# VHH binders against Testicular acid phosphatase (ACP4): the designs that were tried, part 17

Target 1, 367 residues: Testicular acid phosphatase (ACP4), of Homo sapiens (Human) (q9bzg2)
Amino acid sequence: LPEGPLVFVALVFRHGDRAPLASYPMDPHKEVASTLWPRGLGQLTTEGVRQQLELGRFLRSRYEAFLSPEYRREEVYIRSTDFDRTLESAQANLAGLFPEAAPGSPEARWRPIPVHTVPVAEDKLLRFPMRSCPRYHELLREATEAAEYQEALEGWTGFLSRLENFTGLSLVGEPLRRAWKVLDTLMCQQAHGLPLPAWASPDVLRTLAQISALDIGAHVGPPRAAEKAQLTGGILLNAILANFSRVQRLGLPLKMVMYSAHDSTLLALQGALGLYDGHTPPYAACLGFEFRKHLGNPAKDGGNVTVSLFYRNDSAHLPLPLSLPGCPAPCPLGRFYQLTAPARPPAHGVSCHGPYEAAIPPAPVVP
Key: E = the ipSAE of ESMFold2; O = the ipSAE of OpenDDE; V2 = 0.75 times the mean of E and O plus 0.25 times the DockQ between their complexes.

## First folded at step 6 (VHH; framework vhh_8h63_2)

Design e5 (from c53 with R27F Y99W L105F; at its last look DockQ between E and O 0.78; V2 from the best seeds 0.00; counts 0 for: pae O 5.1 > 2)
Fold by ESMFold2, look of step 6:
Structure e5 (fold): chain B 367 residues (1-367), chain A 121 residues (1-121)
Amino acid sequence: as target 1 above (367 residues)
Amino acid sequence: ELQLVESGGGLVQAGGSLTVSCAASGFTFSDYEMGWSRQAPGKERELVAEIYSGGSTYYADTVKGRFTISRDNAKNTLYLQMNSLKPEDTAMYYCAAGWEGDYSFSEYDYWGQGTQVTVSG
């Protein structure tokens, strides 16, 4: 039987290209950083705006038959973390998704689209309480004390010593996070045509990427990946499912929820889904949840609704269809709930979060 | 090189007040998340308070309502005002700084050497 129409979509995407978050001490571009990055470190670049506009255009095309051609506040809700780059990314994305609402001139048919946010310290949905959660630190310590992690770190001792010499950055105490900062700076500079130091060879960049992957794996993967997810990406996953449940139960007109966030948001969500692939999501990467009616199979599997996933991690190619482990797409909603349950927080909450709380306000009321 | 230097610790009577401070150098102070953590003998280090570059703050339940974190970006200085001190607040207090934004899986990037706060009686 053919799969029926879309009924709801949730999208989570990383902001666009940005300036480096920091310079390392011996960075040859350090003294001209204010000239190279006039909007400031960590700020969205013109390329980042272009990437988000392109993502919005992709979404317009993909959902042309599903979403109204013009923005309707009862159909779409957009939430961002409280960072300039994610707020600007959401706005650029929306200009592509709703081009008739985008600026054509000050006197044109432009109309602003609201992007909702909360203060960084209060964002329990799109940012994780890693520093303020003793249980998460215990789980992370178990991963970092494992023999495999320690053996890899010890195998990089010579590399890390050379990295300290080349960068002037002490790696004592926090070698992996500080090594990631070096990689981030180098990658941002390379993306913008700046020459890299001779020591920053392809082999060095690959080793830095391996170090980053080990650290990410400790955060979102085994051991106890499901419990880690309950404290991190499972919060967002649970909110996505709860929002759909509410829309269906109340018959709300809401069709799409969009989350403008960070690579760590996507990584944690991938961890909760069992879909982390060892790679960092590129700028403007987008993970989509598509809920559809499925005719003829109402029995036990969430009625007639299925969930399909896509991951757009390369604008030059079609998005990748993804499937939950154990549930080939299209996955019946009831099975999707069952398979993701261990990674989602229980209704009574977890030690660092308390009782479950829905992620979005009620659907907009038409005046 | 980035440096964090705490000061202002000392001995104080229960119910009293104390301010610790952290002088920061070698980075653009206003762009960092800053925080205070503490470690008592025989206990795990615990986060006490955080302040983000936008001014948003977080407090551990054990200190909420008694402690106030603040920052002076012009002086590159972080403060922790501690009121109504209790013996269980006795600990080494550490200043910390972290990069805001992406890749927020790890602890703070930089730590000071700490300043001892001892609450008697």
Scores: ipSAE 0.490, ipTM 0.785, lowest interface PAE 2.4, mean pLDDT 85
Fold by OpenDDE, look of step 6:
Structure e5 (fold): chain B 367 residues (1-367), chain A 121 residues (1-121)
Amino acid sequence: as target 1 above (367 residues)
Amino acid sequence: ELQLVESGGGLVQAGGSLTVSCAASGFTFSDYEMGWSRQAPGKERELVAEIYSGGSTYYADTVKGRFTISRDNAKNTLYLQMNSLKPEDTAMYYCAAGWEGDYSFSEYDYWGQGTQVTVSG
């Protein structure tokens, strides 16, 4: 199919570099955390700001011919989770994307760009209410009770015991998630040039990464990945598609929707797309949806659109083109709908069943 | 040591009110999402209410309008005010803490031992 002009873009990106989310009892850096991380744990660092600024500049270059040089509220809409690090990331990103919002802009020309958000408890688009969804828990239980999962976990019993001893942290109840938190702390510290404890060897870090991958896989991968996605990443996917559909149907001038979010948001979306590859999205990772019209019969407006996916996970390299399993790149929109339908909530919404049986409404369309 | 200790449970008549509390120690309370879950005999544990670090709240439909979750960061204490109690509210009530951040798919990080609430009809 001859590719036509770009008509709509949806972007989802992880926030930039941040401080550790937590510490552990035997953390050698615990007492100086306020000095090391002056803005607090879990907060965006100067490096994180830089990363997002760079991503914004990349996006400016990529869409130079598509977007106006100045921000237009009718053309670009930005949504963020209600976290300081994601809000700040959105701000930094937009500073790269639009010169008028850049740090060095003259005061007379400086124009702030609005970032939209909703309270964390109400955010069903970028932060999924997994804890309040019994059905999701059932699906997760199926994954975690599977022989493969249990075997893997059993294989790490000794490792986890040693980890408890090294960290002084109890892993009872949620061993894998708690192990992940330890990994997060260590990785953040290492990235910022802090010495790691002797016990935190490359092998230990590798094992922790494997443990984390197993846990993440249970959440977004098989079994019943599509059904899981209906309750998580499929919601966001559906919102993206709905925005495009609405824009096309109503002839709206909206060109781009941007979502500032978390690794978990990207992971969930990757799960919905069948593109989770066992790796955690790095800081400022960006997944993009590009909708293009093809030159064809004007009478078939819906039939001449393709969707292209890209994933930028390394600023030193070009974005990775992605292909939806079972669809060529670019993917005809009709085929894209068909292939992703199992992972997207139905029109009537998804029920979590049980006492929480409230249908998850479709993700809101950009107003 | 990280601890969550629930208190305030007891026997109450239908239509009555009760407040349960959770005292947290060993971690930065203000940085955590806090929640109440309950488990009735023979039933699975269910989420009752959550309160995030920013102060936003969530309630299960079964308790919405009757229960109020709140937190006092200065006291490292979580509260659940329960009004218009029903026999169906009879359960062990657990306090839980979870970090708000990346990779939030998992359950709460920490759990208390629970406090029993019994509502007589």
Scores: ipSAE 0.026, ipTM 0.483, lowest interface PAE 5.1, mean pLDDT 89
ESMFold2 (binder alone), look of step 6: mean pLDDT 81; pTM 0.816

## First folded at step 8 (VHH; framework vhh_8h63_2)

Design f1 (at its last look DockQ between E and O 0.02; V2 from the best seeds 0.00; counts 0 for: pae O 6.5 > 2, grease 25.7 > 24.2, placed apart)
Fold by ESMFold2, look of step 8:
Structure f1 (fold): chain B 367 residues (1-367), chain A 120 residues (1-120)
Amino acid sequence: as target 1 above (367 residues)
Amino acid sequence: ELQLVESGGGLVQAGGSLTVSCAASGFTFSYYEMGWSRQAPGKERELVAEIYSGGSTYYADTVKGRFTISRDNAKNTLYLQMNSLKPEDTAMYYCAAGYEGDYLSEFDYWGQGTQVTVSG
């Protein structure tokens, strides 16, 4: 079907390159961490700023005909999680997207752009999964107790035991996030020109990535991926759809909503869409939702609007167009609602504490 | 080597107060999301409270208003101040830690627990 003009865009992106979150005990580079990352562990690096500027410039070019060249507060809303690296990433992205408003522009033209946030513990929109949700943990336990998960974990016992000797961490029988920390530290160090330890061969790195993929799959994938998503990435997906619905219903001038967040945010959203590809989103990866008017006769499923998705996970290449399973692009909005409904929270909500208790019946009415 | 050690549990009367502590070692404490979970016999472990490096906190509805989580990054110590204790608060209380912000995993590190028993 022929597509008309863009009417709304939602963007979710991971922060840029950062320092590692922590070293491991036998890290050969641990003694120079303050020199290597002078702004502190977990903080956005100069490379992270560059990546976000580049993403912003890509977005400027992509939306040249849609979005005003200067920032207009009625047209763009930006929300970040409450972390320095995501707040700074949003700012760097906006400097690329609105270069006339960037720091260093002539004083008469420079205008700060607000980036909105909420306290970390209250951010139910952008931080997933929920540790406080017993129902999510029940679903996760079903996945981690499954034979295929346990057999893979048992098959890695020898690898994890050897990794303990190289790193000084306790890993066998421990949460897989500890192994992920080793991979994260190695990758952060390599990205900044530090030699890998001799034991961190390509095979070791591949095995660590496989361990991470299994763990992510248990969190956002089968069994019962849609029910997991209702408690996680479906919340954000629902908010994206609701934002467009509100803009359309009220005739608002809002054109773009941007979410500066984390790999976990993107993974949970990919899980809700049925689009997790087995890889962790790289720094500055961006998943975009593009809403367009349909210029011809409306499709059976959704009036005059379509939704298209793109995933930019490599700045050296064009963004990857994505399609919902069962809805080749451009997907009519009505069909998009139908296909994503199992993964989005129902209007009455879901209970993290299992089924709701039976309500106390109202007293009978006597005439 | 990465260790969480709880202390301060004990027997307390209903309506009383108790502070449990968690000493952390072997990692850079200030970068971790920290929390307390509890498990009573025959029940599922439940999250009681969380605290993030920026100071933002979460409390389960069953303890909100009565319990206060805090952390002292200089001492690598997590605290849970429990006031207006009820017999329903009787449980083994576990300290937990997870990396802030990235990756979808659960808490990565758990302590051995400290028993809190509320009589009355």
Scores: ipSAE 0.541, ipTM 0.810, lowest interface PAE 2.4, mean pLDDT 86
Fold by OpenDDE, look of step 8:
Structure f1 (fold): chain B 367 residues (1-367), chain A 120 residues (1-120)
Amino acid sequence: as target 1 above (367 residues)
Amino acid sequence: ELQLVESGGGLVQAGGSLTVSCAASGFTFSYYEMGWSRQAPGKERELVAEIYSGGSTYYADTVKGRFTISRDNAKNTLYLQMNSLKPEDTAMYYCAAGYEGDYLSEFDYWGQGTQVTVSG
């Protein structure tokens, strides 16, 4: 079907390069951490800023014909999680996307672009209430108690023991999460040219990555992936679709919504879309939804709009076109709604307290 | 079908208090931003208060310190406690809902309203 003009875009991207989230007791770089990471652990680095600036520039190029050259509040909306690294990433990105938002001369031309946020504790859109949703934890438990997961974990018992010895870190309680943090530290150090300890061999890193993948799979994959998505990535997906729907319905000038977020946000969204590829989204990875008018029969397939997805996970390469399973790109919007419905919160609600504790909806009050 | 039904309106003397309620049905209440708007005769509808799913709130300057918006997700009910009422608060009060995370400030759904009249 011939594609019509672009009418709306939603973008979700991970923040740029950051310092490690943590260290470990036997970390050879522990004592100089303040020097290595002057802004602190978990904070955006200069490289992270650069990456996001570059992403913004890419987006400018991609949407040159679509967006106004100058920022317009009625056309573009940006929301970020309430983290320094994501807020800063949003700012850096916008500096690339809109020249007036870039630092430099002349100062009088500088126009900062607003980035919206909500408190972390209240953010159910970009930070999913994994800890505060009992039902989600139940679903995770089901995944982690599954034979496949347990077998894999058992297979790594020796490895994890050695890891404890190498790091001086106890993995008791949450071994996979703690192992992931070790991997994060090592990967950040390596990315910044720091020597790794001898024990942190390529094989060890590979194993740690596999462990991480297992953990991620439990969060966004089977079993009950759709139900998990309804409590996480499906919420964001629903918001994206709702924004588009409202814009179209009301004829509003909004063209783009941008979300500055985390790898976990992208993973959750990928899970909801059935597009998790087994890899952690790299820094400044960007998942895009492009809504276009379709010149076909509006009576068929849910209207005259199609959705195309792209994933930019490598700045050295073109974005990857993605297709929703069961709907080749471009996907008719109606079909898109249908296929993603199981992963999105239902109208009648999904409770974090599980099906048995769901409050009985009050009887409709007759006016 | 999404429904919002307001109740609790009435006649109250200046300085008095009143609580209006909104019963919600047909949607996932906890995923929605909820709000109260009011419309006085001959005036435009104005936002009075909003509450997010997480419990954060917004109030118009005209009602700050006097009105309290709250929600009970278990009961799918929105409340507006109005204290120190003034004749200027006389209006039809409307319950509204919008999906949380939506950039657009416009609510998607509205109730039929409940009349609040404050006598001087």
Scores: ipSAE 0.024, ipTM 0.420, lowest interface PAE 6.5, mean pLDDT 90
ESMFold2 (binder alone), look of step 8: mean pLDDT 82; pTM 0.830

Design f2 (from e1 with S104A L105M Y110H; at its last look DockQ between E and O 0.68; V2 from the best seeds 0.00; counts 0 for: pae O 3.9 > 2)
Fold by ESMFold2, look of step 8:
Structure f2 (fold): chain B 367 residues (1-367), chain A 121 residues (1-121)
Amino acid sequence: as target 1 above (367 residues)
Amino acid sequence: ELQLVESGGGLVQAGGSLTVSCAASGFTFSYYEMGWSRQAPGKERELVAEIYSGGSTYYADTVKGRFTISRDNAKNTLYLQMNSLKPEDTAMYYCAAGYEGDYAMSEFDHWGQGTQVTVSG
């Protein structure tokens, strides 16, 4: 029995290419950073805009038969974290997805598309994990105190000590994200045609990537991966499912919800789905949830919905179809609920977050 | 190298006010998420307040309405105005900075040495 028509789509994507988040003390490009990155560190680049425009065009093509060619407020809701780079990424994406509404269209047809956000400190939906969550820090400590984690750290002490000499940063005994920020700076500079320092060999870059993978694994993986997810990516996953449930229950015309966010958002969501593969989502990576009706005898199959996942992590190739562990696509919605339940917060809430609150976008006509 | 230096701690009577400050150097201050944590004797360190790059703030329930966090990006300085102080506010107060970024949102990356606040009575 083939899949039937789409009825709802949720998309979560990382912002486009950006300037480095930080300079390190001995960065050879540090003194020209204001010239090289005139919009500032961490800001979306022209390449980032291009990547998001391309993602929007991909989405236009993929959903051409499902989504109106013109933006309709009752059909699409866009939410971003409160960062310039994610807000601008959402705008660039929408210019590709709805070309007639893009800036530069004839004056009679141009219409700005709203991108919704909330203050950073209040963003429980897209910003994970919160520093104000002692339970999450307890779970993270269990992961970082594990023998496997400590053995890897010990094996990198010599590497980190040498990296201190090259960068001028304190790294030994410090949070691993400092080393990741060095990698981030190097990769951003290289992507924009700047030469790497001589010490930043392929072996150094590979080791930095391994350090990053260890730290990400502690955040989203075992031990207690499902409990960590309840405090992180499970919140967003729960909201995606709740939005669809509301759309179906009330017969709302909403067809698509889009979330412009960060690699950490995607990593946490992948962790909640049991789909983290050890790689960091590249710029403009997009994880999609596609809800479809069953096909076949309407009386026998009436009202049933399936969920399919795709991951676009490389614009040079077709998106990867993904399957929830234990439920090959297309996964029946009921089974999807069942399998994801341990990773989603319970309705009465968890430590640090309180009772569950569905993040339902404003309905265009009917709540 | 990145440095966070707290000052302004001291002895104050219950009901009084005190401002602690944190001078930051060696990094682009305006790009960092900043915060104050405190540790009382025999207790674990507790987050008191945060202020994000975009200006939004967070306060622990135990200090909400009494404490105000602020930052002056031109002076690279973080402040905590503490009013209506109680004996249970007695602690070492630490300035902290976290990289604003995609990856490292759950922990602060840099800490100061702390300034002691003691509330008598």
Scores: ipSAE 0.478, ipTM 0.788, lowest interface PAE 2.8, mean pLDDT 85
Fold by OpenDDE, look of step 8:
Structure f2 (fold): chain B 367 residues (1-367), chain A 121 residues (1-121)
Amino acid sequence: as target 1 above (367 residues)
Amino acid sequence: ELQLVESGGGLVQAGGSLTVSCAASGFTFSYYEMGWSRQAPGKERELVAEIYSGGSTYYADTVKGRFTISRDNAKNTLYLQMNSLKPEDTAMYYCAAGYEGDYAMSEFDHWGQGTQVTVSG
């Protein structure tokens, strides 16, 4: 299909580099954590800021012809989860995207750009209240109780036992989640040039990554991936599509919606799209939806709009073009709707409870 | 080591009030979302309430308007004020903690041993 002009963009990105979420008892760096991570555990680092600034600059370049050079509130809307690292990431990103918000700008020319957020408990769009959704937990339980999951877990029993010994951390209760936290700590330390313990070999890291992938797969993959998506990533997907629809229908000047969020947000969205590839989104990873008008005959081509997806997961390389399964890029919008319908919540909402309980309404459209 | 110790459970008459507490230690309390879950005999554990590091709260529909979750970061203590208690509220109440980090959105990381709340009709 011949590509027409870009008319709308939705971006979802993970925050930048952060400090570890936690330590473990035998962590050799535990005692100097306050020095290593002066802003605290889980907080955005200087590197994280840099990464997001760079992403913003990339976006500036990508959409130079599409966006106004200066921020316009009617053209660009930014929402973030209500976390320091995501809010700061959004600000850093916007500093790259719009020169007036860039660091080092003369004070007199500085124009702060608003980042919208909602309380974490109310965020049904970017931070999925999985803990508060019993149905989602049931679905997860089904996945974790499945033979494939259990067999994999059993295969790692010895590994996890050793991990406990190495770390001094008990993995009782949530072994995979706790193992992931260990991995997070190690990876953050490694990324910042800190020596890892001898036991944290490349093989151990690889195994931890595999364990994490199994766990993530349970969240976003089979069984019942579509139903999971309806309660998570499908909500965001639906919101993105709804925003575009609204903008087109009403002739609104909105050109771009940006979401500053987490790896889990991207993973959920990838799950909804059927694009989870078994890898955790790196810092400042960005998934983009580009809506273009079709230059062909709408009657023949199933509509006059196409959707293209890209995934920037490495700043050293061009973004990866993505294709929705079953729809080659660029994907006609109508086809896109059809293929993603099972992963999106129905119009009446999806219930986090039994069939007789209140349903979660669709995510609101951006004003 | 991260520890959660619940207290304040007991026997209360229907319509009565009770406050349960959870003393937290071994972690940076202020960085964690906290929650209360309960489990009645023969039933699955259910989430009752959550409070996030920023102070926002969530309540299950069954307790909304009757229960109040709160936290004192200075004391590393989580509270659940329960008013207008019903026999259906009889359960073991568990304190839970989870770091508000990436991918840590579905499960609490730690649980207490629980405190028993019994509401007589």
Scores: ipSAE 0.045, ipTM 0.586, lowest interface PAE 3.9, mean pLDDT 89
ESMFold2 (binder alone), look of step 8: mean pLDDT 82; pTM 0.829

